# VH-VL binders against Ubiquinone biosynthesis protein COQ4 homolog, mitochondrial (COQ4): the designs that were tried, part 4

Target 1, 235 residues: Ubiquinone biosynthesis protein COQ4 homolog, mitochondrial (COQ4), of Homo sapiens (Human) (q9y3a0)
Amino acid sequence: SDGAGPLYSHHLPTSPLQKGLLAAGSAAMALYNPYRHDMVAVLGETTGHRTLKVLRDQMRRDPEGAQILQERPRISTSTLDLGKLQSLPEGSLGREYLRFLDVNRVSPDTRAPTRFVDDEELAYVIQRYREVHDMLHTLLGMPTNILGEIVVKWFEAVQTGLPMCILGAFFGPIRLGAQSLQVLVSELIPWAVQNGRRAPCVLNLYYERRWEQSLRALREELGITAPPMHVQGLA

## First folded at step 6 (VH-VL)

Design g15 (from g07 with heavy chain G57R; framework fv_recaticimab)
Fold by ESMFold2-Fast, scan of step 6:
Structure g15 (fold): chain C 235 residues (1-235), chain A 120 residues (1-120), chain B 112 residues (1-112)
Amino acid sequence: as target 1 above (235 residues)
Amino acid sequence: QVQLVQSGAEVKKPGASVKVSCKASGYTFTGYYMHWVRQAPGQGLEWMGYINPNSGRTKYAQNFQDRVTMTRDTSISTAYMELSRLRSDDTAVYYCARESSYVWGSFDYWGQGTTVTVSS
Amino acid sequence: DIVMSQSPSSLSASVGDRVTITCKSSQSVLYSSNNENYLAWYQQKPGKSPKLLIYWASTRESGVPDRFSGSGSGTDFTLTISSLQPEDFATYYCQQYYSYPTFGQGTKLEIK
């Protein structure tokens, strides 16, 4: 009803027509500048409703996924014990996650808040996906340059089916030079798709309970292979 | 050129184990998942599981989880499938099959097959 | 898991005939994210290993003659041989790869 509070912090109720307009505008802007995380977030929220339901249902059927939906852990500066993570052994998930943040100059807090999803649980699922995105860079060994982002988007598109991931996977390559495009098509897309298909749903992984685990052992457990080349120097 | 060459035919008694090998050549062995598929005489194809040759990680079909072990030796580009506690209905041709680089879950190259006969 | 059903189990045909084989999955193998059907067809000749013919329901594998065509979407799929040749007498299998691989029971194509 009118006067009812929001479903969650930052929630903005919108009509189907308003969602259509937001989707069209955010899609155009995200294609023009994929580094606009706010526009990518709006596109994901306005176009992903059916896919989010599928992802939520998959999480409910998985023991770890069900716990994640119940406990709703967050990955943010306020929830992370950065000093504890820094004290972990070299090569642990926690230490490698911190290394990823430092090398790529990203913060756990750089993601736009969820605004346009009208279901509280689905809003959590898309927010969890956004927070997990940086963990996927760590897990896959991919930097945040344009080639690395495209590789991660191919993995995410196969894993989640989210429209924003599909758009990023298919249209991102248009920005690459010939050498990077050839490497992407011949080596990196096959690698990303194979890992995405064979790995269990990454939304079902309780990262906050695995900080001490060796990243190499975690990759082994998930069936994720080492990258076929060092992407940090390519663009 | 890609080739998968399997070990020769085996005759086993019920209760024994059999270990079939599959030697790969003509491609990067660690870059492609290796699957095992069997076929009983006059019957269809039955998927048994796969191994990631790079990591050694395996996934087995439910019907085989308690009896099958898949391993590999990267130094000789060879995959192995061991089936234990053999029964007469395990009599089949066992194939190794490489997962396609273009279409994951489909099989672009197959070994010639290894006939395993289980009889008293 | 996904169950694959083929029909007919066997059929007799003559060289030059148009042959149609049907495959049905217990659930959709159409992946909405890329709009592709995760369905393959294999040919197996007596005493030989299976050979991949078609993937993505309708894409021919390299070296496969154009008389072979695949069609269908979701749960219902068809393999067609437009003009049967002597080397085409074999058993044909459909396979889904939407989940862990499962095969149809096979369709044996025999000379009339």
Scores: ipSAE 0.000, ipTM 0.415, lowest interface PAE 17.3, mean pLDDT 82

Design g16 (from g07 with heavy chain G31K; framework fv_recaticimab)
Fold by ESMFold2-Fast, scan of step 6:
Structure g16 (fold): chain C 235 residues (1-235), chain A 120 residues (1-120), chain B 112 residues (1-112)
Amino acid sequence: as target 1 above (235 residues)
Amino acid sequence: QVQLVQSGAEVKKPGASVKVSCKASGYTFTKYYMHWVRQAPGQGLEWMGYINPNSGGTKYAQNFQDRVTMTRDTSISTAYMELSRLRSDDTAVYYCARESSYVWGSFDYWGQGTTVTVSS
Amino acid sequence: DIVMSQSPSSLSASVGDRVTITCKSSQSVLYSSNNENYLAWYQQKPGKSPKLLIYWASTRESGVPDRFSGSGSGTDFTLTISSLQPEDFATYYCQQYYSYPTFGQGTKLEIK
């Protein structure tokens, strides 16, 4: 008669044991193929509960982060005004984000829905992280190839402490050839770690209210520096 | 292989308009911005503007804002640049150029050029 | 608008020579926060379209011979051809993309 409805769209209630089993299975699949966004999403939801609370609390302590938690903005095709973004000045965050999506043929809508987080606010935090992942490629100047994804994962691991990001950062490199691995360890990981430590929490950026901001000015605000080499040429 | 093929040479009278086409092949047309650059005889290169083939959004250089229109037709992977109220000093070779991935503002592939001559 | 100036306007050289072309911008094209120089070099042969040689001031485009190298930072940039080949006789242009693209007036490399 009064059974509880869903906490949010696509919520699936699971026990701690079920979460453990989902984490183990999704971790194996995500490490094997990090482009499997469905498995990466399940791994993040089932292993990150304590870390998500820390991130949520960090956002609550930041004025912009607190506003994001209150207003719950979403990045999707239905919420983005693509025509408005295209009208923005060259080099603005919004225009560069649109260009990144176009060049890489990625859609804001390719994010897997949040299903296994039992707290509505924490479910929003992990969904927000997923939706801003493409922004991190734009901010860091990283391509979507395997090397670029690993570099972004190192930045994300330092920034968020999410178990999925830590696992991706440490085990992703197993897929690289010797030359790319050498470059990653000697140059790119130190760079990504330094940027991740220097930058404020990227979840505290209200991207939807910063579309007009110059990407260069935003990078300066965040303390993000240029990559030490051209990662696109290294595959 | 990536190829940009432009329409043939044009001879126009002062005050007329010219529309140059650029047909792309060998890549996903909507994935890369298309720019237009011209070169007067014996002179350097001058940027005119760009179009995002996916959205149709454009940006024009200040010197051309009131005379240039850039469009595209995604069904035939073709970009267009129309320049109106032609003057003799618009005599130039007009190029379409594809913006390179991740090096936004540099041009990795160019069309062969379209010579536009404006004379009385 | 960032004005690009090249020197010399023309240069005569022989096959095997080391050739240096310089480019100056009216303001810095180095963005200090990302430490990148927004500068490219193009080669244009008579009657042909420009071809991208170098971007980010010093990174060679795929397929460009290693005799071509770019250097410099901020406002002063150099394109060097370490051992000139017959196919290298062309006009070379620098281009900034720190703001809306602008090109230098070109340096014509001619056979001596």
Scores: ipSAE 0.000, ipTM 0.417, lowest interface PAE 15.9, mean pLDDT 81

Design g17 (from g07 with heavy chain S55E; framework fv_recaticimab)
Fold by ESMFold2-Fast, scan of step 6:
Structure g17 (fold): chain C 235 residues (1-235), chain A 120 residues (1-120), chain B 112 residues (1-112)
Amino acid sequence: as target 1 above (235 residues)
Amino acid sequence: QVQLVQSGAEVKKPGASVKVSCKASGYTFTGYYMHWVRQAPGQGLEWMGYINPNEGGTKYAQNFQDRVTMTRDTSISTAYMELSRLRSDDTAVYYCARESSYVWGSFDYWGQGTTVTVSS
Amino acid sequence: DIVMSQSPSSLSASVGDRVTITCKSSQSVLYSSNNENYLAWYQQKPGKSPKLLIYWASTRESGVPDRFSGSGSGTDFTLTISSLQPEDFATYYCQQYYSYPTFGQGTKLEIK
């Protein structure tokens, strides 16, 4: 016996060969259809172990990040007080997050469970990353269309170094038309890279304790600048 | 009860390597980070680094990065700290210490210490 | 790295005395968002390993007598022993865990 029970809910043990096969398959599927969030999740879980260790270590040495790892807060409809968020001042992080969910018709519960990470702490780190992805859209002012997702992936790739984010950043643009691709390369990638380098690790933010904070003030704290253009409506 | 039992005293020549062991019992070995802290005779405590016993990930203090290797063997609940290219000023008591589950970065249980003497 | 400085390096006291040991950090170890000070105190007797006494600057570890108390915030911290017992003569170390662990140089408490 290696302990009592499974490492965490939904955990599926896999060999290195099985992880390799899952990584290859999920990468192919994610490239074919980037809206397959389940395949993007599998790719992240099977290819990111070394990078997740680095991210976990960064969180452990940061006061706020360490508290997040210890308390393991979750972002879901069962943990969110939607009534409280709705009552917050306009422009607060919580109110703007709720607006993002409503406008883009996204649910906090639209997350595949973590299955293929064999370390409970690292499984939490990747789950946390996935749950805060919508916060990154809110912080960066990006919609959930394909161009907006690619911009967020460039920011995430610079911030985290996760192979799934790097692959998504570099190969996602293949789905764009010429005009959107030109805008992405000339304006949006430089902006996303600059913000990603300037901002502290976004996993170190205890979002659940910052709902009342002004989004403008939070952006200033993180060094995140306003988008150079409206991405909504671009393909 | 929680216990950390370290290997016995070592006497080494300058330039040699030493490998100290720390055997854990009374708790789930993979559930807690293990740190290494040394103390030169009559001096204070100096943090050397840590290992996550579950996955083997390590972090070393800058002063030791080039000479320290931390490993573990989960089948026998034992952590190891190897220090290479020993100098006389590496003479110290070397401790393994378990990181508190309630207060990360603090140490709730310590090994008894391993005296390493480096002399020609 | 955050540098920890203790004062005094040694002090002599009698059983029943009240003693104070100070610890200063080169930068604040108070995290404003949770209002917690990332500071611990340890006791080390000759030939023995250190023992955790206090964490979060003022919270006593389980089993530690109430004559031990910690206070302070930000960069300046104090460990107080209200009425010394014979078993309290030891070296005391402060430690920050705001970043990677660093310890003060120690304060040796000696019997007069």
Scores: ipSAE 0.000, ipTM 0.471, lowest interface PAE 13.7, mean pLDDT 83

Design g18 (from g04 with heavy chain G31N G57K; framework fv_recaticimab)
Fold by ESMFold2-Fast, scan of step 6:
Structure g18 (fold): chain C 235 residues (1-235), chain A 118 residues (1-118), chain B 112 residues (1-112)
Amino acid sequence: as target 1 above (235 residues)
Amino acid sequence: QVQLVQSGAEVKKPGASVKVSCKASGYTFTNYYMHWVRQAPGQGLEWMGYINPNSGKTKYAQNFQDRVTMTRDTSISTAYMELSRLRSDDTAVYYCAREGYWGSFDYWGQGTTVTVSS
Amino acid sequence: DIVMSQSPSSLSASVGDRVTITCKSSQSVLYSSNNENYLAWYQQKPGKSPKLLIYWASTRESGVPDRFSGSGSGTDFTLTISSLQPEDFATYYCQQYYSYPTFGQGTKLEIK
């Protein structure tokens, strides 16, 4: 008997033609309205299959990454021990992550569920990427304004090769003013690319086992350098 | 669930070639590297090489580099290991094994006995 | 290449005994960035394929009884069976996966 329940709770089976249509439609919508995060998620899911396989293979060949794939930790309000994180020393990864969430008014639960990936493990990988995105802002010292998001997307594009990250990196700058564009091209893209190439795959980092580690020490371990300028005041 | 089923026993003369198959089921064949490991009678385990079933790329142990060829057919979820110019000391049980954790093997085929004599 | 050496080559024991098997690597298999040891242990019964018991030196594979435990770091590793059962008489192999896989020569566990 074919016990054909879903591969995971929000999985929607789609044909290759349906995936093509979803990819085209979500790409058009994301270009028209970048605030449609659900459309960005659909684009990532429908176009990223080959790159997700590469990322999964890289994770499997790393001891910490293999552990993450085996245990499938989640970052959400239901899995985070906020009391424990708040009790950690100033400057630790856990305390700085909470500060990032508070300052930017971001919730761990704001991510759309994975729907259009036909492999359960690859669905976990893209979900993990999405949950880790806020951690990358913390690691890189980038705010959630347009310029900061573009810098993080350049880092992610270099690190992952995901089509959604490449598109975000290359087309995001079209919305910047002249001053921010100058800074992005001359200072921030070179910095983001260098850090993305130097750092080990950020999906291999078991964040939930590193909450106590100082953010400074973690950055040194990963080879991530301080930003060449502060980005917070730039439009 | 996960199964690796290998081809049957082979008897070969010195100088011949042998091709062993390993049919995978119960998982996505292209998602896991497949390794080949042999064991001579009463001896330990010897790693021969691996194939990435997704890309077809291979890596062979130095002792086998000039005699072994690993291939796969994704349409039937089957990996192959061909060893040429057989010698009597190639008599062994040949295993396929799935790489579950980087370099460790979570599932093994039942083994294929290859006897090289006379 | 990394050479793996096991001791002893064979060991006689009785049901209920505590058994220890040692494995040494020619160089460290500790990955400094993650503080993990790339070391696995396998059990092989006569006429059967090997079965994974332990990975990352001390993590038990699912379904493996609590009596099996692994310890050690860097170059020196131990597999312990705390109370030997009849089904445990087998050959045990250590394997490093820090580089291309290599195995120890095996330890045959026999009935006294």
Scores: ipSAE 0.000, ipTM 0.445, lowest interface PAE 15.4, mean pLDDT 83

Design g19 (from g04 with light chain S99D; framework fv_recaticimab)
Fold by ESMFold2-Fast, scan of step 6:
Structure g19 (fold): chain C 235 residues (1-235), chain A 118 residues (1-118), chain B 112 residues (1-112)
Amino acid sequence: as target 1 above (235 residues)
Amino acid sequence: QVQLVQSGAEVKKPGASVKVSCKASGYTFTGYYMHWVRQAPGQGLEWMGYINPNSGGTKYAQNFQDRVTMTRDTSISTAYMELSRLRSDDTAVYYCAREGYWGSFDYWGQGTTVTVSS
Amino acid sequence: DIVMSQSPSSLSASVGDRVTITCKSSQSVLYSSNNENYLAWYQQKPGKSPKLLIYWASTRESGVPDRFSGSGSGTDFTLTISSLQPEDFATYYCQQYYDYPTFGQGTKLEIK
């Protein structure tokens, strides 16, 4: 207990950026809390639908994305050849994805809500996004603890503009302790935002045809840099 | 507008096989998983397995892995469930059910009664 | 496999009554990535297929009357009918879809 400690009793220093995010998150919670369900529904019915159309149109313009929309591949227990993935070299996308699932005890069978969208192609885009979410944890090197989930949400918010990702990015940090919040604001959010802006749309990646590709080489192709710190022990 | 229409009732002898069909209409058949669930007389619901109509990939419940085969024909939007080596305790109503985008079964077929008796 | 347990197995009630059915899972059906409970409730009338009432533990399916409500999180869930109507006498099933689907044994709601 020979550390510097706080300047005085109960003093918890935070950066201007940390205070800004807490203020924005608190303001959003105060603004949305009494009408949360109504406002989320409005965002879903108006902004979410518009955003999904933009994402679909972006996929149509990309050769790989267009193929995904045409063939509509699914990532689930029924479509994954787990034996094939296990046989791949260590460090390949498929082996690292399988390791992520095992380490974090996550099922590939993800069930995404589509309450505000009743269009089959746009519903597929939402489903694809949810199935790809676990791949983003693998690509970004983030665990499924609360800090890791928030970092992934910031990346997703920048990449997709989906209201649920924006809300998760802004509301999630309110659940963190001061130590994790400082790390999130000073290191991880800038990193996630830069990667999200630099990388091509992750919905345009035909993961099912890239299982054998080195994860390191794939990150280099996408412009995704290694995490600035080890996140597993911080949440 | 979404409909799942199943084939008619079947009466089979022990040791025979039965193949039940489920014809989908009113939606993109390949966009949704199709599950099979059975219900013995006076009993609850028992999940048998599912098929991904797009890939043809299947997963079967442990109790049925050695006797059930699920297939589909995308040209006629029809899913099939074949149960072999029938026993008297296979007497049940067999349902097909569509998995909605939130994972619950949002639409069900009307059911096919399969009676296994000597 | 996730085991689903419902109570009671049967329940006698009168029109206008408030009815509560409980459902317990052998492990959590809450998915951390989206903070949703992968739990559904179905209604089945004699000779008919099951009908989806509630998904995500508390979200009412379109067209389902507001007297039906679901609550709970993790391993403990309830279905409530606030004011029982004649058409509500049926068997009710809970179902998890967190892992491969499993159903509760059912609760038969009968006229008192």
Scores: ipSAE 0.005, ipTM 0.414, lowest interface PAE 15.5, mean pLDDT 80

Design g20 (from g08 with heavy chain G31R G57Y; framework fv_recaticimab)
Fold by ESMFold2-Fast, scan of step 6:
Structure g20 (fold): chain C 235 residues (1-235), chain A 121 residues (1-121), chain B 112 residues (1-112)
Amino acid sequence: as target 1 above (235 residues)
Amino acid sequence: QVQLVQSGAEVKKPGASVKVSCKASGYTFTRYYMHWVRQAPGQGLEWMGYINPNSGYTKYAQNFQDRVTMTRDTSISTAYMELSRLRSDDTAVYYCAREGSDYVWGSFDYWGQGTTVTVSS
Amino acid sequence: DIVMSQSPSSLSASVGDRVTITCKSSQSVLYSSNNENYLAWYQQKPGKSPKLLIYWASTRESGVPDRFSGSGSGTDFTLTISSLQPEDFATYYCQQYYSYPTFGQGTKLEIK
């Protein structure tokens, strides 16, 4: 009755022991089925505290990243002007993002809400990462099949250092056949690692102010090169 | 009318460098990527690389990356391609070509007239 | 890099003939997000620059006669000239622009 509310709308308070149990359980589930986005989200929230602080501090030191932390933009159907994105030139970031969503039958709203991070700003950082994930598929030219998801996880692991991305990168390949695994190890991992090292922190991009930018020009600005091979249909 | 006008023919000795120019007119020079493509006598077309005239960003084909430099001067709407450490097998016609899209990878809709480079000892 | 292979390397034909040239890519040049094939065809006459004929595998460039048509998807593409004219004797090249540009080795169309 004194009006004490949660830190943010979906926050669930947890003890350190509870966080440890959630991390262990979600890690087991995510390894078993990486498409369980709810379990991947829980793993990210419960294991990433130190890394999220590093990412937040990197954003604070970048002019564009600092603006993102101040303004807290969200990528959702309620914040996107889908009609305007549809009217943008082919090959612009906004048009290609919209096509990626349509082709894969995913909504900007399909991501799990943040629940187990006890710091409001860090909760925003991990939510921003989740909302940006589909942009990374678009930037890297990767499909949403198993092989494409693993390649994106290698890029994300190098970029963010988040434990869930590292686990996904290293253990995801166990689900691949021998031919896809050979291609992943010989061509795609080196490519993803090189791009991840070259690119500035992707959380520092104010995507909502870059919708009209050519995707090709954005890739060049970020140092992201074309994939060494066509991944569609391999996994 | 869109035009790409290249510099004149060059004769060089092995080990020398050559710099070819391509002057664009009839469109906004900084809006479209400029590529360089060569053709040895009686042979096919070989892509060498591109430059984004707006940013100056370049991408070179693997076979040329250690010998080619692409630049531009936006004040005179001119792109340049310099090839160093010339060998006899670099004898070719060198073309500049405009990529027809400013948003997505595109085909080459306009080409320069070509610059013949002869490398002989 | 994506390798482009053309066949035949040369062919002889007469005015009025139907001519077909084939192009194969080592990897698919179909981009699933926009459902477009990143493939172009060029015509080159002796001593002249290449001229764009077809882009997006089947779209004719402005001013190109309707006897020229492109077809195919993914890895297999065809350029067809429905009724050959005297000005069509030239070398034809396919090119992919799905990734960094690569060309087929060319098909020389000669008078029979």
Scores: ipSAE 0.015, ipTM 0.574, lowest interface PAE 5.8, mean pLDDT 84

Design g21 (from g10 with heavy chain G31N G57K; framework fv_recaticimab)
Fold by ESMFold2-Fast, scan of step 6:
Structure g21 (fold): chain C 235 residues (1-235), chain A 119 residues (1-119), chain B 112 residues (1-112)
Amino acid sequence: as target 1 above (235 residues)
Amino acid sequence: QVQLVQSGAEVKKPGASVKVSCKASGYTFTNYYMHWVRQAPGQGLEWMGYINPNSGKTKYAQNFQDRVTMTRDTSISTAYMELSRLRSDDTAVYYCARELLFGEYFDYWGQGTTVTVSS
Amino acid sequence: DIVMSQSPSSLSASVGDRVTITCKSSQSVLYSSNNENYLAWYQQKPGKSPKLLIYWASTRESGVPDRFSGSGSGTDFTLTISSLQPEDFATYYCQQYYSYPTFGQGTKLEIK
């Protein structure tokens, strides 16, 4: 007898061997087409088990992080009051997040569901990371072009140690032209690494309770500095 | 100080059920998985399953999944393990054990509950 | 399920001896993505609960003397006690947590 049901909605139980095969397949596909969000999600789920435990435990030790793990807030179209966020002052976290979504044509709902993590709480942690990713673009002032995504991945790799972020950081630059690659290596990676080391764990930030906070004040609280150049203008 | 305190020894007849309790203190009960491990007299350790105290979700070892039920009561920080249709080979010391933060290895164990099954 | 095999089943030694206990898994417990071995070691004295000694194959638990060390990777693991003390006579168990937890059958360390 089975009958215990899934750990969470969409959960697919997998062995460590099956996780290895999924990781190899999704890594190959993600390298071929990094814009396949489903393949990037599978890679993150299948390769990050120990690192997700470390992140969960960091959240458990932080008062705000522990509250996030207990209450399990979600960032999605169904949980966001977009009209309310639109009414917030310009420069607030919530208003700037909406601006980021609009300018970059990003929806909170485009993320693939978590399927291959065999622990309910770790599944929430990786889903929270995915939902927070757009906030990191807003906090770091990075667009969703190839260069901007690579910079965010370097910050995420330093912050989380997730294998998917490390892979994205190291192999993403293959798709850049020589000028953007030079700027990335000489200016943007050092900046991203320094901010990643300085900032507290971004998963410990209860974004849904900070919508009204000035983005400038939040950056100062987190120790995030202005980018050394305007990345949105670069190819 | 972290402590796991288990209920007292039980003597049961074959076919009966036993329910062992494990009361946690010194940490946030809902933040750590609770596992159950048994040890027959003079034998090694056998994993039985776990419960996530926050969600109530359980996972049982295949040998026990038709006879074991794990529950918890968050208001008193207590986990329970009930084993039904007892056989003489269920005679063992039953331990609760807390999962350490970085994997399914166990940093704190209860003192053990001796369950004797005899006719 | 991953089967854990310990050798020897029992070992006689004297205080001051270097003692080696071996643990083998039926499949690799190394997760190549994070380069971690999902392997722990426990000490159990008669009438007492097991005590964690080592986790992640080689990381010593806080408060455990440095004479205890773990080594190995993949399928073959070793617990070493560099200079045996009187309080070290106990039964030792390895445990994998790469999948659902399974334990070795134990190695009883006895006075020679």
Scores: ipSAE 0.000, ipTM 0.409, lowest interface PAE 18.6, mean pLDDT 81

